# Ledger of designs, part 27: VH-VL binders against Large ribosomal subunit protein uL10m (mRpL10)

Target 1, 224 residues: Large ribosomal subunit protein uL10m (mRpL10), of Drosophila melanogaster (Fruit fly) (q9vpl3)
Amino acid sequence: RGKINIQRPKAPHYERARVVAVTQPKYPELPKAKSCFKTRAERTQQQQENPYNEIIAREVRNWLDHSRLVAFFHLSSITADDIFRVRVQLHKQNLHLKSYGSKIIEQAVKNTRYEAIVPLFHSNHCIVFSPDPEKTAALLRIVRRVPQMVLLGGIVEETMLSRNQLVAYAQMPGLHAVQAQLVQTLSQAPGHLIQQLQAHQNSFVQVLDVHAKNQMNEETPKST
Below, E stands for the ipSAE of ESMFold2; O stands for the ipSAE of OpenDDE; V2 stands for 0.75 times the mean of E and O plus 0.25 times the DockQ between their complexes.

## First folded at step 15 (VH-VL; framework fv_imvotamab_arm2)

Design x2 (from w2 with heavy chain H100Y; at its last look DockQ between E and O 0.30; V2 from the best seeds 0.60)
Fold by ESMFold2, look of step 15:
Structure x2 (fold): chain C 224 residues (1-224), chain A 120 residues (1-120), chain B 112 residues (1-112)
Amino acid sequence: as target 1 above (224 residues)
Amino acid sequence: EVQLVQSGAEVKKPGESLKISCKGSGYSFTRHWIGWVRQMPGKGLEWMGMIWPSDSDTEYSPSFQGQVTISADKSITTAYLQWSSLKASDTAMYYCARGYDIWTGYFDSWGQGTLVTVSS
Amino acid sequence: DIVMTQTPLSSPVTLGQPASISCRSSQSLVYSDENTYLSWLQQRPGQPPRLLIYEVSNLDSGVPDRFSGSGAGTDFTLKISRVEAEDVGVYYCMQATQFPYTFGGGTKVEIK
């Protein structure tokens, strides 16, 4: 049942897609020139140039451009009522739950540094956007109650973070700007790995301090 | 060192109000859950609910929803458990506890407990 | 609500001998992220609870290695390899996989 795990837009039935695309602002006539023969290049170009996909891809780019917090989820089977309740809870915190097809995500991030996120969207998914990175804690508290939304990771201040790094981000707000800036250097030219290691000094000191405190509390040095 | 220091024992009559406190120190108070746990005399532990002090987001056990109020004052790093009208069945030991992180839901530090006795 | 059932209710043990405490949940404690949010607590007489073990088998700081946890799904075990006098008390399992968080009924460990 791979069809259940795939969140791609259905291949367009051109009549349905064109009607949906134009019902919002204007109602133009459908293309009527079926008596004209089409070349292979025109058929391929027509499929590549679906204007509905580009409109939605532009929407995704706008969300990515205006959001300082983006979180990605695998979405298990969930009722429409339950996902609506979650959307309302998130919206109250300026967190915006969206879902897009994998082809649209690929088109939206093409020629950007975010191309690496495309594999996350080959299965059922949803995305949460917010202009407020301080809402990471609220996001985590809300989705913890929703097992059907499996957190995969996110983007904070243009920096890609794993699921565990998002949890750590919510726990240590005094270092968030430094961490976001340091991880941003990962997308730079070859050699950025050395810069990443140097830039994590503050995080290393805090981790070592926590470890040292845990060692002081333990009467036997064996940690388990 | 993480410490949770609770207010002292209380003896109250049915119908009176009560607010007990839990003061946290040695950690970032606003970045950890504070939970409340009831232990009836001679009984086991019951999770009552918890609060995220940064924005006062609160989760209640359904068994305690509407019967108590959990709150926090982050300026003095203190969480509270409050009854508007005590019942004799509220006689119990009450513990506060710190959540390790936002996600895992285990409590790594506990207060000393506040004994509440409700009798005429 | 997930019901947590502990056995035995009481475990009298000769000093220096092992003790084993069982905890069963009414449904799987595996969360959708594949982690199991099961903890063990110790409550010595007249004292508050103390975290012993988190996420099934990880010892908390300062907990002696004579304590160990194991299990999966719905069945979990806390073991004390050699019971010492300081181990007297009531032991609770606790699940945090699903709200509300729930505790087992407790197992009293005592020296016979």
Scores: ipSAE 0.720, ipTM 0.873, lowest interface PAE 1.0, mean pLDDT 80
Fold by OpenDDE, look of step 15:
Structure x2 (fold): chain C 224 residues (1-224), chain A 120 residues (1-120), chain B 112 residues (1-112)
Amino acid sequence: as target 1 above (224 residues)
Amino acid sequence: EVQLVQSGAEVKKPGESLKISCKGSGYSFTRHWIGWVRQMPGKGLEWMGMIWPSDSDTEYSPSFQGQVTISADKSITTAYLQWSSLKASDTAMYYCARGYDIWTGYFDSWGQGTLVTVSS
Amino acid sequence: DIVMTQTPLSSPVTLGQPASISCRSSQSLVYSDENTYLSWLQQRPGQPPRLLIYEVSNLDSGVPDRFSGSGAGTDFTLKISRVEAEDVGVYYCMQATQFPYTFGGGTKVEIK
């Protein structure tokens, strides 16, 4: 009598497995916890011209106007739990993850300097806002661990950047470091210029002196 | 020129603590990953983990999680790998390497390696 | 973890002849951004590893053009068009698509 391993029951015979699979009560899928991130279809249905949309559009505009870092992401098959985890991680870095409907975004950015971002919102997307552009590196490192978030581009210091440009920006030395380098370079420039100018003058004077000496030597009659 | 200079060879006994160093120069130290790679004698390369020196964000291989500590001092552009208690099995060459960019684990610059020998 | 399998383990090659090394991953190395984060490294005897190729086919700075990388998804190849004496060493593939990063087991290139 084969010891029925209760902990790892042998997979039933193929035919029995089929019958069991077909007779398994289809428990209604627990209503997928309404993830704060509604499917595109759900978002489109809810976007009836509701006064509420105007309020949300104003909110989006407010975020855009007060953020020095804005990053746009495509979301690919991400679970609510994963989004929540990412949100928490981002929040710890003062990065704010938001999701809005495409129509709301369109309304929010209409006739503004941000109108160029509208084409980025054709699919499931999210936006990360931050008042600190120095958080770009932190943002990119966090989302690197989340393959479902695909960086599309962003806005840093009112400049639209591509994905590659954002990566490059994140690896640039801080503004203060760059400014310090610039000041240092500029402070050295006049000194070098003066040296170069003086070098040419000195060379010219030397050539003239040599010429003068040669002329003097030619005029000195060999007193026999 | 980008350079990574590691600390010298170490000979230790089992149970002893050890901290080896990797000093970066010729680039922005705080804007590149520093990774550590183990190579046991006559064996292949093993990724241990990496650190972002600016804020000490660290990623570990599960195999090395809790076994070693990776840290960095950005003020002296130095990364560290440390053991609280060495084992004979820790005998290996350890390399530090610079990450190519923020997203890639490509190591474009390598240290000369630190040989760690743990013997009774 | 992504397992990287290299073949062959050893590749004896005659000087001036081509060499080919294969690297196979247990899963696709294409990331969500559509990049493939596969790199090839060379380790000469007694030296640290050196990056040869990144993102499947891009040569790193200073790497001779006799080296080339190709592949997609799970299958990748490093080719040396004409093996030189300085090419002796162990070659590793590395994936950086998913944590933890993992290396292949290495392929030893030797001169016959």
Scores: ipSAE 0.686, ipTM 0.857, lowest interface PAE 0.9, mean pLDDT 87
ESMFold2 (binder alone), look of step 15: mean pLDDT 93; pTM 0.953

Design x3 (from w2 with heavy chain S28D; at its last look DockQ between E and O 0.44; V2 from the best seeds 0.67)
Fold by ESMFold2, look of step 15:
Structure x3 (fold): chain C 224 residues (1-224), chain A 120 residues (1-120), chain B 112 residues (1-112)
Amino acid sequence: as target 1 above (224 residues)
Amino acid sequence: EVQLVQSGAEVKKPGESLKISCKGSGYDFTRHWIGWVRQMPGKGLEWMGMIWPSDSDTEYSPSFQGQVTISADKSITTAYLQWSSLKASDTAMYYCARGHDIWTGYFDSWGQGTLVTVSS
Amino acid sequence: DIVMTQTPLSSPVTLGQPASISCRSSQSLVYSDENTYLSWLQQRPGQPPRLLIYEVSNLDSGVPDRFSGSGAGTDFTLKISRVEAEDVGVYYCMQATQFPYTFGGGTKVEIK
């Protein structure tokens, strides 16, 4: 495997499609069309096979543990070409589009702080993962062009956010800019520095915190 | 207060290049769309496109794709609209405008406009 | 592209009397999140556009409450309850539900 593969994975000639699949950069990826567009019966049947369900559930746990940005979508009818295009656009931004059965999600999140997300997966859905919460803006720009992906909410830095709260988060300065401003403050005039830091920390934590969890739970039962 | 200050009026000949600017202040420039809108003499408004200054992601109206270049320099909080070869039909008032947020498409702040006159 | 049609083209009105401007879209402006991304702009003579109303009916900050917006789907209305001299200008509706963003042709509000 050398450089990034620029060829599309679905080619009209089967031999080219096989070669392209071998040159793809990730081992655990499923065929994109199959993993996103499986019927309900197919997903349920596959989940009944216990050893494979645990492997897939472990994959979900790994994504959740290593992603600082997670976004949940209801998926309306969409062509295979359109969802493939969206997956490619997202991948360029280190945003990873996945879909899993509801029972696999239940298995992956049981005994974790993420159990509250399970009701979101009772309908046709997909999830976007990223290790970089600064990619929230890129995510929102991409999916705004795709009305078939209806944003339900997400998780940023282990805090559950509603759709509107994700949009507000994308308007905020980057974490590096905030950290750089904090270092500059510590280097300058030591007047009321400690008081300013405590006020900023309390304000920031309150914005991200308790009402997001409460509003997310209320919105999902009422909107569904 | 949010302000968008555009570069001054331009008088050009057909075939010349031009780059006009829009400087934003009073807000985080990297976290709002900047759009460009054309108003030909005595006519209504036309959306040309917009840019997300943080990473220069750009959306063009199909009517203007390939005819202009939208760019931004976030280090000086400035967006640009550029022609490589002006036509007489490019004579118009050009406005920049700030998107309220990443998602909604409404423009909550507008520049004063830059009049571009292309003499034949 | 979504075509936006405004009526009337010109609305002469007596000071202190109401004015009503209609905007009709060629397609529904309801996005898949159930929001409607229609806004109204005012352009006074010799000035840039100014936002009046966003998302059908919400007044922008600093806009007098004599302005109101209403409508749904494809049909929208801007009303001025009591026209003042400073309300002279051209009013545009704009949709941002889908790209490209498009404007109505404008309605000129005049005193007389």
Scores: ipSAE 0.694, ipTM 0.861, lowest interface PAE 1.1, mean pLDDT 80
Fold by OpenDDE, look of step 15:
Structure x3 (fold): chain C 224 residues (1-224), chain A 120 residues (1-120), chain B 112 residues (1-112)
Amino acid sequence: as target 1 above (224 residues)
Amino acid sequence: EVQLVQSGAEVKKPGESLKISCKGSGYDFTRHWIGWVRQMPGKGLEWMGMIWPSDSDTEYSPSFQGQVTISADKSITTAYLQWSSLKASDTAMYYCARGHDIWTGYFDSWGQGTLVTVSS
Amino acid sequence: DIVMTQTPLSSPVTLGQPASISCRSSQSLVYSDENTYLSWLQQRPGQPPRLLIYEVSNLDSGVPDRFSGSGAGTDFTLKISRVEAEDVGVYYCMQATQFPYTFGGGTKVEIK
């Protein structure tokens, strides 16, 4: 009884093959949800050196320059409808969701302080811009409800932050409050330092004085 | 120390309205979720929803959506759970709890609970 | 909704012996950020719940080291290495990976 080769099953007889082919339930190909986001390949083909790319690159730069909050996201398999829903929610908070090709981003940030963000754009990505860094908490709460949006990092007040740092930032007192605290702490630091430096000296002097007093008391002959 | 203090036990009749409170102290009330959890007598814990007090962003369990209202007053660091019309089935212990951070949904601090009894 | 199933429902344990509680989720609890938002809570009789473990295996502050959490994906375990009298109560797993957050049905730990 020949070992049924499970790895390469012999093609069924022609008649059986016809019956199997006809009886195979044609599962309607689930409409490939055309992700409104063109595949990287489709985006690369359309990005011919078009004067249009320069215009878009300028737009990206303009957004970067005027935003105090910038967040970078990787997009997993997300539907156009879901993106739209998120866009609406973000817009209500004055958060602007944009998507650009990697080449456009590269062109936009070339020779700028933002050049470090280029490695973040290897796949489908989107960027959220806001003029208000206080909207970081709102942004994070919204995207937490969208598992297809993966936070990669961001820029807040011209500082590049990791994902964890952004989460921490969202729970911190406002930047101005922190700055005020920092200034207050720094203003007190010299005083404390001087006090600490003087404390050792004063302690030493006190010990010496006590020693001197003790010596003087020992030298005072008990006048009987 | 982080503390959540809830309002006292309530005895109500069916059809009555009720609002219970949870006051937070010892932390920044505006930077943490406040969640509500129901525990029916002799039963397990049920997540009802949570609120971000800073802007009153609220998330509800589908089972409790439209059945209760979660609100907060950040000025007095207090969260609320309210019913417009109580049912006998609403008899339970209700806990408020603090979310650890904006993304992590685990509750690291709990109130003492508010017992709500609804009986004819 | 993610359904959390705990086993056993009741766990009678002799003092000084180990205890183990299982929690299974209907879906993976790994979020897109690669974190797993599973927590374990303890509720002693007549008390509010208390957080024991967060993110599968991290002990909350003040929790004894006799408690440990493990697991991945859909299967999680809480272990008590040596059960003490104060450990009597109901234990719950909770997922916070997806809304709505959901609890397990609870496991009652009793002393034989």
Scores: ipSAE 0.805, ipTM 0.910, lowest interface PAE 0.7, mean pLDDT 88
ESMFold2 (binder alone), look of step 15: mean pLDDT 94; pTM 0.958

Design x4 (from w2 with heavy chain T104V; at its last look DockQ between E and O 0.30; V2 from the best seeds 0.48)
Fold by OpenDDE, look of step 15:
Structure x4 (fold): chain C 224 residues (1-224), chain A 120 residues (1-120), chain B 112 residues (1-112)
Amino acid sequence: as target 1 above (224 residues)
Amino acid sequence: EVQLVQSGAEVKKPGESLKISCKGSGYSFTRHWIGWVRQMPGKGLEWMGMIWPSDSDTEYSPSFQGQVTISADKSITTAYLQWSSLKASDTAMYYCARGHDIWVGYFDSWGQGTLVTVSS
Amino acid sequence: DIVMTQTPLSSPVTLGQPASISCRSSQSLVYSDENTYLSWLQQRPGQPPRLLIYEVSNLDSGVPDRFSGSGAGTDFTLKISRVEAEDVGVYYCMQATQFPYTFGGGTKVEIK
C-alpha cells in the first residue's frame, strides 16, 4: 500500500475534481474593504507627473514649515470609518491628519531640512500636523486607542525625535515650567558657589587661628 | 516620593450618592493617568476606568460605563470616583493607581484603598 | 475583552521552595509598538496591590531578584525562586494592551 504522500496529494480523478469544484461553497469574496487609502500600486499609477503633484507637494511643505509638531505613523489595515473617527478626534485637538503619496513627500522635501523623513514613507503612512507642540500628549493618547496607527517618530520644534523620545517629550513639564526651573537653579548656583568658597576660606582661617593659639600657648612660660 | 492618598472609609445606604477622592503627590499630576480599581470582598481586582487629569480625558470599562463617574481637579492634584445612586453590590474596596507613562502600560503606584460599605 | 486566566488558583508552598504561577491571555498581548504590556502584581493580606513586574520580565524598583517573569504572546509565567514568609498573598497578572484593561483571577500563595 503506497505511502500516501500527505505533502503532495494526488489530484483527484477528473470526475471527482469536477464535483468538488462545483460543490465548493462560493464564499462571496468579502468585498475587499477598499481601504480608503489606495494601495501603493494604485497610488503609484495615479502619480503621473501631473501639475497637480506640484501643488500638493507645496501644500505638504507648507504644513511642515508651519507645524511645530509633526508625527509620522505607519497605517496597518484600517477601515475608512476608523480613520474618520480618528480624524475627528484629532481635529478636536487642533491636530490635522493627512495622507500623501511617497513620491509627493519626496518631491516636497527634496533639498530641504526634512529630507531625512523620506525613508519613513515606504508603505501606507499618515502624518499628523499641529502648530502646538503641547498637543503631543493629546496626540499620543488618541493614537494609543488606535492600534492600527503605529508611531514611527516625529518632529518637535524643528528637532527630529524617535518614538521613545516623543513619548518622553510628552511627559516632560512644559517649556515654561522647565525654563522657570532652570532660572531658579541658575539663580541659586552663584549663592551656592559663594557659600562653598567661603566655607573653605572659613575653615582655613579657623585652622590658622587654632595654630596661632597653640603657638601662643607654647610661648607662654609656665610661670612657676 | 510618589504618593496616592485616598479618602477614608464610607458607610452608606442604598440610593445615596458618594464621591471618594485620591490625592497625588511627589510627581507631575497632569502627566500621568489615574486609574480606579474595584475589589469586592474576597474577590479579585477589576479595572473600572482611568482619567488624564490635564484635560479630563476618560476611559471606562464597559461594565462600569454609566455606573460611575471619574473626574479630576488638577489644581489640587486630586482624582475622584463618584456614584449617583449606590447599590448594595457596590460594597467593595476601591483603589486608585497611577499609570507609569502616557501609554499606561502598567500601574506603578497605588493608593491605600477606600472601603465603601453599602447596607440597608 | 481580553480574558486573563491564571493557574493555579491556590499555590501552597514550603518555605525556601520555588513557586510558579501561569497567566494565559485569550489573545496576543503584543501591541503595535511591539511591546507586551503584561504586568504582575502582589497583594499581601490587608494591603493594596504592589507592582512586581512590568512588560513581562522587568522587575520594578525595590522588588527582590527572587521574582522573575517570562513569556510571550499569550502565555506568561511568574516565578519565585525561594519563597519567603513575606511572599504570602495573592498575585495578579494584568494586561494593558487593549481596552478595557483586565486582570487575572488571582493566585493565592500560602505557606504549607
Scores: ipSAE 0.501, ipTM 0.767, lowest interface PAE 1.0, mean pLDDT 86
Fold by ESMFold2, look of step 15:
Structure x4 (fold): chain C 224 residues (1-224), chain A 120 residues (1-120), chain B 112 residues (1-112)
Amino acid sequence: as target 1 above (224 residues)
Amino acid sequence: EVQLVQSGAEVKKPGESLKISCKGSGYSFTRHWIGWVRQMPGKGLEWMGMIWPSDSDTEYSPSFQGQVTISADKSITTAYLQWSSLKASDTAMYYCARGHDIWVGYFDSWGQGTLVTVSS
Amino acid sequence: DIVMTQTPLSSPVTLGQPASISCRSSQSLVYSDENTYLSWLQQRPGQPPRLLIYEVSNLDSGVPDRFSGSGAGTDFTLKISRVEAEDVGVYYCMQATQFPYTFGGGTKVEIK
């Protein structure tokens, strides 16, 4: 009972969703067909403003289609040397570290079951892809050494998992048989999983804000 | 029931090699870190390093890097600590310990210890 | 390396009375996932270390409830509400927030 390994992911959805929501047009009523035409035209123009996004979005879709393990991270400030070292360590385990803009992610998951992951990418982030779900343990071991990569959750065998569920997946004995049962159980409630990821994001943002305020009022040694 | 059984006490001379063992049972050996901790006579505890037995991923304390080798043989569920050339200052009690999981860093089970005595 | 400083070095206590052990770290032990990876170990005379408390305040299985842990950031405390004869030994705090893992210097609890 005292073993609450609470995952409190960064809540990019909250702040980015608020910014998106406040900038979104708030028209209490839709007057006429001209308004519908403008809305359709705005969508069409938005999608055609940057054709480079569609090319990169296909790359992301290809990664998602061919990866049985996908993990999402919030990325705090990290040096180029440190992230390169992490990328090399991950690559040795067939784990591929990538980063994409939120608009590209939106394009990539449009009309797929993964549309719900978009809010995770409104802040600084990275994604790890792998064809090998058995590499989840190696992934967690490597990123444990990288505090700047904060695990938000993942996808295993096309099923969304929260941070806690992903960690539990990696820890289970008799991994293959139990993994199949776990993934099947979680696929029965995909909406619940997505809500859990969002709740963890919101909780983490609250704690981070309090912690940052305490750091502003108190000096602590960093690294000597 | 989780058990960590270490090899028996050793008496050695400076310059000799030594390999001590820690056999794990009652759990999935490849799914837990195995760490090594030194306790010099009358002193406190020092973390030497740890190994993930599945692929031999190893983390050493800087104080022990190059001084010892940590290894594992997962086929017999055994971890090892070895020296190529012992020094008198290596006289100590050595414990192996099991990490609770991949992520939460604490040792939930400990071996009985192996006393290593190195005297000239 | 994170330096862990324990006080007092020795805590002679009367049976049935409380004991309190402090542990201070040179850096915050809060990891980026908001968890604090501090544990407390007990080493009875002639025995290996034993886990008492993990993640600041959680009692390990089989540990009596007279033991409790508290603290945050850099300051942590282990308390024994009523010391029993079996509690004699050396107590260590340990941090696992960053490598290398480090221990406090130990606090000897003894009956006076």
Scores: ipSAE 0.572, ipTM 0.786, lowest interface PAE 1.8, mean pLDDT 80
ESMFold2 (binder alone), look of step 15: mean pLDDT 94; pTM 0.955

